VH-VL binders against PH domain leucine-rich repeat-containing protein phosphatase 2 (PHLPP2). Designs and how they scored, part 35

Target 1, 249 residues: PH domain leucine-rich repeat-containing protein phosphatase 2 (PHLPP2), of Homo sapiens (Human) (q6zvd8r785to1033)
Amino acid sequence: SHGLAEMAGQRNKLCVSALAMDSFAEGVGAVYGMFDGDRNEELPRLLQCTMADVLLEEVQQSTNDTVFMANTFLVSHRKLGMAGQKLGSSALLCYIRPDTADPASSFSLTVANVGTCQAVLCRGGKPVPLSKVFSLEQDPEEAQRVKDQKAIITEDNKVNGVTCCTRMLGCTYLYPWILPKPHISSTPLTIQDELLILGNKALWEHLSYTEAVNAVRHVQDPLAAAKKLCTLAQSYGCQDNVGAMVVYL
Short names: E, the ipSAE of ESMFold2; O, the ipSAE of OpenDDE; V2, 0.75 times the mean of E and O plus 0.25 times the DockQ between their complexes.

## First folded at step 23 (VH-VL; framework fv_adalimumab_6cr1)

Design p05 (from k02 with light chain N30Q; at its last look DockQ between E and O 0.79; V2 from the best seeds 0.84)
Fold by OpenDDE, look of step 23:
Structure p05 (fold): chain C 249 residues (1-249), chain A 120 residues (1-120), chain B 107 residues (1-107)
Amino acid sequence: as target 1 above (249 residues)
Amino acid sequence: EVQLVESGGGLVQPGRSLRLSCAASGFTFSSYAMHWVRQAPGKGLEWVSVISDNSGHIYYADSVEGRFTISRDNAKNSLYLQMNSLRAEDTAVYYCARDRLEWSYYFDYWGQGTLVTVSS
Amino acid sequence: DIQMTQSPSSLSASVGDRVTITCRASRDIQNYLAWYQQKPGKAPKLLIYYASTLQSGVPSRFSGSGSGTDFTLTISSLQPEDVATYYCQQYDSYPYTFGQGTKVEIK
């Protein structure tokens, strides 16, 4: 089960979208996603509508977690380009499926992301981050990469004045500075795994992983949990779009 | 069976031009991004250029930027590399290679290559 | 640029031996690594992609492992037909660089 909360804050529009399918791939798995377009509404919604279908096709072609997930992002990126999209979005995708590699585990979780959306697993009451933040501020190696590639970094710390992210879906015209290749992690799920939190940049800027886990660990309703996270972020001064999804495992 | 066949290589003097071709068969050529990769004699491999299926994405290695032009004719299942202002350091076997997936940049099929020798 | 450093540059082993080739990236390239086999006078052939996924048609004695900066190609039992130069290649980011190659010979 899952709960989703999205709040526009002081903004008049919502540029965060989410994907939640408790039943996926003929009911044998589940997929969850979060997309943050920063100031654009169109691309996150488009990804919300397309990425699950792409994932479904890719998981049918490969049983390798890294392969089907990486391809999902690249195919999605390609589709955006073909559609003439100039916008960019952070993208987080979580896929839960039966574990075929570890007989001791019933299910496995594969997480992939570009941009600034993050997934955090609550394992034994402790947060386990499963994502990588691809921003100039948070990733020195990526910052150096784009510099080496002679990108223009503006005073407001944006690649070519467009985005702070070094990896995104979309912004094909900013290649090779902006890449569509995600960070991918995979882990067997165990009885110690309690819940999964998906959040956008705004959420994690205001809540630590530990604080987020502690806030929702004892909440019985996942929707209430998600709302609590967003409300908590707002109470800490979050004025931007904030999105949170809580998946009970 | 996927096949890639390069042609057009030969001996040329520095400053001259040469046009390479790659004939593709055994797959839907128009659905794949294609690359050129070269290998100097006795040396390693160097990525040269890429062109997407619809030519919407074209990029070059710094070493050839401004001198080489990649193009394709999907109706003819052909990939091309126009090489201008050739230099001695451009001497290499040039391979056309298929990208497994656009934006991935690893190559699942290669041609046998065509040798380009730039010498006075 | 990302430098890909292979080791060793060359090796000689007996038929049936376990052979290991290492590739180190100058920075984190996650799992975006491929291995190629190039036999003398032939074009490269894809062996492994995404660090550990075996390309279709490649013998199971080939395997890849690693993530981040350190990667390994393993031939569990070296065969005469495996005489070749092997290259790693990162495709994490531009420019997409190759290792300098490892020449594998039979004693």
Scores: ipSAE 0.929, ipTM 0.957, lowest interface PAE 0.5, mean pLDDT 96
Fold by ESMFold2, look of step 23:
Structure p05 (fold): chain C 249 residues (1-249), chain A 120 residues (1-120), chain B 107 residues (1-107)
Amino acid sequence: as target 1 above (249 residues)
Amino acid sequence: EVQLVESGGGLVQPGRSLRLSCAASGFTFSSYAMHWVRQAPGKGLEWVSVISDNSGHIYYADSVEGRFTISRDNAKNSLYLQMNSLRAEDTAVYYCARDRLEWSYYFDYWGQGTLVTVSS
Amino acid sequence: DIQMTQSPSSLSASVGDRVTITCRASRDIQNYLAWYQQKPGKAPKLLIYYASTLQSGVPSRFSGSGSGTDFTLTISSLQPEDVATYYCQQYDSYPYTFGQGTKVEIK
């Protein structure tokens, strides 16, 4: 089961969208995603509507997690077409599937992302980050790559004055500074794996991983847990769009 | 079957121009980003340029920027490389290469190559 | 730019030998690594993508492994037709750089 909370904060648009399918691929697996367009709502909603179908097609063509997740992101990026020329979105996708190669576990979790949305697994009460933050502030190698490619880093720490992200779906006019290649991680799930938290940039700017896990670990209702995360971020001063999803494993 | 056939190579003097062509067949050419990759005789591979499926995104290696122009004609299933102000270091076999999936940037099919020799 | 360093530069082995070629990236490229085979006088041919996935039609004696910065191409039993130069290529980020090549010969 899952719970999702999305709050506009002080902004007049909600540019965060989420995807949750507890039963995916004819009931065999589950898919969860989060998309953040920063100032645009169009791309997150387009990805929300399309990425699960793209993933469904790709998992039928390969059993290799790197292959089907990377291809899902690249196909989704291409399918944005003209809508993705000037607009971009962070994208985070989590896929839980049967793992017949491990008799100690029947499931595995694969997480892929571009941008600044993050997935954090609660394993034995401890947070395990499963995503990479593709931002100038948090990824020095990506920041250096962007500088080496002659991008202007403005005083507000943005690529060409546009975004803090070094990878996104869309924003094709800023290539090669902004790239669509995701970070991908995969892990077998065991009894120690209690829950999964998905959150956008605003959530994680206001809550540490440990704080988020502790806040929701013993909450019985996943919707209440997701609302608690967003409410905590707002109480700590978050005025931006904030989204959280809590998935119980 | 995917097929890529380059043409237009030859011997030219430094400072002159040459236009390479690549004829594509056996796939939906307009759905793929296309690349030029070159190999100096007896040397390794060097990426030269890419053009996206709709020609909206074009990029060049620093060594050829400002001198080479990549283009495509999707109606004719053709990729081109206009090479101006040729230099001796441009001597290479030039390969037309297909991006496996637009934005993937690895090449699943290559043409046979066409030799460009820049020498007096 | 990401530097791709192959080792060895060349090798000579007998038919049936196990051959191993190494490729090192100057930074983490996850699994965005391809291997190409180039036979004398021919164009390169894709062997492996995403570090370990065989391209269709490639013999199963070829395999790839590794992630991050260290990658290996293995030929489990060298055949006469495997005489070629082998290249790795990263495609994590622009520009898409190749290794310098490894020439494989039969003794």
Scores: ipSAE 0.772, ipTM 0.879, lowest interface PAE 1.3, mean pLDDT 91
ESMFold2 (binder alone), look of step 23: mean pLDDT 92; pTM 0.915

Design p06 (from k02 with light chain Y94W; at its last look DockQ between E and O 0.84; V2 from the best seeds 0.82)
Fold by ESMFold2, look of step 23:
Structure p06 (fold): chain C 249 residues (1-249), chain A 120 residues (1-120), chain B 107 residues (1-107)
Amino acid sequence: as target 1 above (249 residues)
Amino acid sequence: EVQLVESGGGLVQPGRSLRLSCAASGFTFSSYAMHWVRQAPGKGLEWVSVISDNSGHIYYADSVEGRFTISRDNAKNSLYLQMNSLRAEDTAVYYCARDRLEWSYYFDYWGQGTLVTVSS
Amino acid sequence: DIQMTQSPSSLSASVGDRVTITCRASRDINNYLAWYQQKPGKAPKLLIYYASTLQSGVPSRFSGSGSGTDFTLTISSLQPEDVATYYCQQYDSWPYTFGQGTKVEIK
C-alpha cells in the first residue's frame, strides 16, 4: 500500500504530481512516480497521465529493467512534443516486480530519475538513497559538464537563468546542457526493506534522509505518514510546493 | 531488412563544399532520429550530427558546427549532410546511422559509408 | 568530455580462447555503454547496448558486463570471423564519445 500528500504551501499553484499503481501489468509489478515542474503544472500532469502507459509498453519489449526504464524516460521525453520545448519537469519513477533469481529475495526495485525528486529506501531502519540529484549545487561533475559546454550559469545558480537541474524531461531548447538520460539503479528487496519514500526537492531541502525515515517508520497509515512528512517540512519553514509519497513494502 | 546507402563522397579541395545523401529503406524512416558519424582513415569513430524525426531538433559536434548542415526529406526517405568550408581534417568515411530510439544516441544500423577526401 | 579508454590497444589470441576487452570511462556513465564490432573495410555493427544487452542476431559467445566506470566485452571462444576492431561508446552525457578501439587478431 501507499499514501500520497501534496501541498501547495505559500504558492498559488501546485506544480508537483504523482503516480501510484500498487498493482501494475496484471499485478506483476507496482509503479510509483513523482514529477516536479517547478513553476509549471502542465508537464507534471502530462507525465502523471502518460508514463505508466509508456512503461507498460516498454516492459512488453524487454526483460531488462535498465533497458525498459531508460526507454520509458526517453519515449516520455519525446512524447512531450511542443509542450516540452520550453517547459521541463523533474521525474522519478520506481518499479517493483517479482524477482525469482535470488532465493533471499522475491522482489526487485528499480529506480530511475532526472532532476531533483528523490527516492529513499528504509532498510533495517536506515535510509538508503536510490536516486541521483541532478543539480548544479549537488552534482559537481554535472555542473562541470554544463560549464564545459559553455552554458551560462546565472547569478542565481541556474542554467541559462532557467533551472538548477542538469537533467529533466522536456526543456529541449536547452539541450544538450539539460539532458533527459535518467540515472537508473536496482536492488533486490528483502524482509529488511520496510518502506520507500518519494519526495520532491522541497521535501529533501527541509528533511534529512534519517529524519524522514524516523518520522514515518512506525506510522501505520501511509497517507498519514505522507502528510506528516509534508507538515514537518512546512514546520521547518518550507513555503514551496512539497510532495511526499510513502510506500509500505 | 533495414538498409542505409550513402552517396556523394569524393575528392575536393579545402574550402570547397560537398553534399552527402543517405537513402533509407526497410523501416519507417520518418519515425527515427538519424545521425552522421565519421571515421578518418585508419582512425576511430567521431559523431558528427543528428536530426530528429521531424527535424525539430538538430545538433552538431563542435568540430563541424557552423560549417555543416544536416537535413532530411521524409517523403523521399533521405538524409543529407551539406558540408561547407571543408578542411583537411574532415577527410573521413562518413556513415549514416539510425538512432536505436530517439534521444538514445547509440546506433543499431549503419550504412556502408562514403569517403570524403579533402586535399589540395 | 567523457574520455573512453580501451585496453588493450591490440591483442592476438588463438581460436577458442576467451578474450576480454576493457573500457573505462572518465566519470560515471551508469549503464549507458555500447560495444561495436568493425571488420576491415566494413561499417561498425552494434553488438551490445546498455552495457550487457545483446543485440539481436549477435552470437551468444559475446557478452558485456560492468557499470559505472568499468566495462568489459568478453568473447567466450574466439572464432576466425571475430577478427575486427572493437569500440566502446558512452551515451550518458553529451558529447557522446567512443573509445579508441581494440584490434583483435588470430595468432
Scores: ipSAE 0.777, ipTM 0.897, lowest interface PAE 1.4, mean pLDDT 91
Fold by OpenDDE, look of step 23:
Structure p06 (fold): chain C 249 residues (1-249), chain A 120 residues (1-120), chain B 107 residues (1-107)
Amino acid sequence: as target 1 above (249 residues)
Amino acid sequence: EVQLVESGGGLVQPGRSLRLSCAASGFTFSSYAMHWVRQAPGKGLEWVSVISDNSGHIYYADSVEGRFTISRDNAKNSLYLQMNSLRAEDTAVYYCARDRLEWSYYFDYWGQGTLVTVSS
Amino acid sequence: DIQMTQSPSSLSASVGDRVTITCRASRDINNYLAWYQQKPGKAPKLLIYYASTLQSGVPSRFSGSGSGTDFTLTISSLQPEDVATYYCQQYDSWPYTFGQGTKVEIK
């Protein structure tokens, strides 16, 4: 089960969208996602509508976690480019499926992300981050990469004045500075795994992983949990779009 | 069976031009990004250029930018590399290679290569 | 640019030996690593992609492992037909670079 909360804050529009399918791939898995377009509304919604279908096709072609997930992002990126749009979005995708590699585990979790959306697993009451933040501010290696490639970094710390992210879906015209290749992690799920939190940049800028886990691990309703996270972020001064999804495992 | 066959290599003097071709078969050529990769004699591999399935994205290595032009004819299942202003350091076996997916940049199939020798 | 450093540059082993080749990236390449086999006078052949996924048709004695910056190609039991130069390649970010190669010979 899952709960989702999205709040526009002081903004007049919502540029965060989410994907939640408790039943996926003929009911044998589940997929969850979060997309943050920062200031654009169109691309996050488009990804919300398309990425699950792409994933479904890719998981049918490969049983390897890294392969089908990486391909999902690349194919999605390609589709965006073909549409001729110049938009970009952070993207987080979580896929839960039966574990065929480890007989000790019933299910495995694969997480892939570009941009600034993050997934945090609550394992034994402790947060386990499963994502990598691809921004100029938080990834020195990526910052150096784009500099080495002669990208223009503006005063507001944006690649060519467009985005602070170094990896995104979309913005194909900013290749090779902005890449569609996600960070991918996979872990068997165990009885110690309680819940999974998906959040956008705004959420994690205001809540630590520990604080987020502590806030929701005793909440019985996942929707209430998600709302609590967003409300908590706002109470700490979050004025931007904030999105949170809580998946009970 | 996927096949890639390069042609057009040979001996040329510095400053001259040469056009390489790659004939593809055994797969839907128009659905794949294609690359050129070269290997100097006794040396390692160097990526040269890429062209997307619809030619919408083209990129070059810095070493060949402005001198080489990649193109494709999907109707003829052919990939091309126009090489102008050739230099001695361009001497290499040139491979055409198929990209598994656009934007991935690893190569699941390679041709046997064609040798380009640039010498006075 | 991301530098890919292979070790050793060359090795000689006996048939049936376990052979290990290492590839180190100058920074985290997020497992976007491929291994190629190039036999003398032949084109490269893809062996492994995404660090550990075996390409279709490649013998199971080949395997890839590692993460982040350090990766390994392993031949569990070296065969005469495995005499070749092996290359790692990162395809995480531009420019996409190859290791310098490891020459594998039979004693």
Scores: ipSAE 0.859, ipTM 0.936, lowest interface PAE 0.7, mean pLDDT 95
ESMFold2 (binder alone), look of step 23: mean pLDDT 92; pTM 0.910

## First folded at step 24 (VH-VL; framework fv_adalimumab_6cr1)

Design q01 (from p04 with heavy chain L101M; at its last look DockQ between E and O 0.82; V2 from the best seeds 0.80)
Fold by ESMFold2, look of step 24:
Structure q01 (fold): chain C 249 residues (1-249), chain A 120 residues (1-120), chain B 107 residues (1-107)
Amino acid sequence: as target 1 above (249 residues)
Amino acid sequence: EVQLVESGGGLVQPGRSLRLSCAASGFTFSSYAMHWVRQAPGKGLEWVSVISDNSGHIYYADSVEGRFTISRDNAKNSLYLQMNSLRAEDTAVYYCARDRMEWSYYFDYWGQGTLVTVSS
Amino acid sequence: DIQMTQSPSSLSASVGDRVTITCRASRDINDYLAWYQQKPGKAPKLLIYYASTLQSGVPSRFSGSGSGTDFTLTISSLQPEDVATYYCQQYDSYPYTFGQGTKVEIK
């Protein structure tokens, strides 16, 4: 089961959206996603509505998690079309399925992302980050690539004054400074894996991984857990759109 | 069967221009991003340029930007590379290559190549 | 630019030998690594993509492994038709770059 909370904060728009399917691909797996358009609501909604169908097609063509997750992002990027020329979105996708080597005894979790939404696994009570933060601040190698490609890093730490992200879906007019290639990681799930937290940039700017895990670990209702995370971020001063999803494993 | 056939290579002097063509068959050409990749004699491979399926996204390697122009004609299943202000270091076999999936940038099919020699 | 460094630059082996070629990226490229085979006078041919996935029609004696910065192409039992130069290529980050090549010969 899962719970999702999204709060606009002091913004007039909610530019964060999420995808949750506890039963996916004929009931054998589950998919969860989070999308953040920063100042646009259009691209997160498009990804929310389409990305699971893209994944369903790609899992039919390959059994390799890296292949079908990467292809899901690239197909979704292409399908944004004209809407994705000047608008972009962070995208985070988590896919849980039976382990290919021993499907009867274990599940695997594969996480793919561009941008600044993050997935954190609670394993034995401790946080395990599963995504890469594609921002100028948190990824020096990406920042250097962007500089080497002659982009201007403005005083507010943005690529050509537009975004702090070095990778996103959409924003094709800023290619090749901003790339659509996701980071992908996989881990087998065991009984030590208690829950998964998905959150946008605003959540993780205000809560450490440890704070987030501790805040929700003993909350039995996943919706209440997700609301608690957003409320904590707001109590710590978050004024931006904030989204959180808590998935029981 | 996917086939890509380059043409238009030859011997040219520095500073002159040359136009390469690539004829595609055996697949829906208009659904694929296409690339040029080159290989100097006795050397390795260097990515040169890409054009998206609808020509809406075009990019060049730094070494050729401003001098080369990639284009395509989907009605004729053809890819082109206009090479201006040629330099000796542009001497290479030029391959057209199909992007396996738009934005992936790995190439599942290549043409046989056409040799461009820039020498006085 | 991401530099792709292959080792060795050339090798000679007997038919039936196990051959390994390595490729190191100058930064983390996740699994965005392809291997190509180029026989003398011919165009490159895709062998492996996403570091370890075999392209359709490629013999199973070819395999790839690695992630991040260090990658390996293995030919489990070298055949005469495998005489070629092998290239790795990263496609994580623009500009997309190739290794310098590894020439494989039969003794």
Scores: ipSAE 0.800, ipTM 0.896, lowest interface PAE 1.3, mean pLDDT 91
Fold by OpenDDE, look of step 24:
Structure q01 (fold): chain C 249 residues (1-249), chain A 120 residues (1-120), chain B 107 residues (1-107)
Amino acid sequence: as target 1 above (249 residues)
Amino acid sequence: EVQLVESGGGLVQPGRSLRLSCAASGFTFSSYAMHWVRQAPGKGLEWVSVISDNSGHIYYADSVEGRFTISRDNAKNSLYLQMNSLRAEDTAVYYCARDRMEWSYYFDYWGQGTLVTVSS
Amino acid sequence: DIQMTQSPSSLSASVGDRVTITCRASRDINDYLAWYQQKPGKAPKLLIYYASTLQSGVPSRFSGSGSGTDFTLTISSLQPEDVATYYCQQYDSYPYTFGQGTKVEIK
């Protein structure tokens, strides 16, 4: 089961979209996603509508987690380019499927992301981050990469004044500075795993992973949990669009 | 069966030009990004250039930027590399290679290569 | 640029031996790594991509492992037809670079 909450910021324009399919791939799995277009509403909605279909096709082509997830992002990126999209979006996908390889685990979780959306697993009451944010601020290696590639970095620490993230979907005209290659992590799910939290940039800017987990791990209703996270972020001064999804495992 | 056949290699003097071709068959050429990769005699592999399926994205290694031009003719299932202002260090076997997906940059099929020798 | 360093540069082993080739990236390449086999006078052949995924048609004696910066190509039982130079390649970011190669010979 899952709960989703999205709250508009001061600009009253929601640029965050989410994907939640408790039944996926002929009912044998589940897929959850979050997309943040920052100031763009169209792109995250487009991804919301397309990425699950792409993923479905790719999981049929390969059983390797890294392969089908990486290809999902590349194909999605290509589709955006073909559609003439000039803007970029953060994208987070969480795929849960049966794990027949490990007798100790019934399911496996694969998480892939570009941009600033992140997933956090609650394992034994502790947060386990499953995402990586590639940005000029948070990743010195990426900062050096784009500098080596002669990128223009503006005073506000953005590549060509567009984005501080160096991995995104879209922004095809900023290749090779902005790449559609996600961070991918996979983990077997165990009895110690309680829930999964998906959140956008605004959420994680205001809540630590530990605080988020502590806030929701005893909440029975996932929707109430998601709302609690957003409300908590707002109470801490969040003025941007905030999105949270809580998946009970 | 996927086939890539390079041609156009030969001996040239420094400063001269040469045009390489790659004939593709056994797959829908227009659906794939294509690359040139070269290998100096007795040396390793060096990526040279890429062109997307519709030629919308083209990139070059710094070592050849401004001197080489990659192009394609999808109707003829052909990839080209125009090499100008050739240098001794450009001496290599030049391979055309297929990239299954744009922005992947790993190569699942290679041609047998064509030798370019730049010497006085 | 990302430097790819292979080890060893060359090796000689007997038929049936386990062979291990390592590749180190100068930074985290997020498992965007491929391995190629190049036999003398032939074009390179893709063996493994995404660090550990075996290309279709490649014998199961080949395997790839590793993550982050350190990767390994393993031949579980070296065969005469495996005599070749092997290359790793990162495709995480531009420019996309190869290791210097590892020449594998039979004793």
Scores: ipSAE 0.796, ipTM 0.920, lowest interface PAE 0.8, mean pLDDT 95
ESMFold2 (binder alone), look of step 24: mean pLDDT 92; pTM 0.912

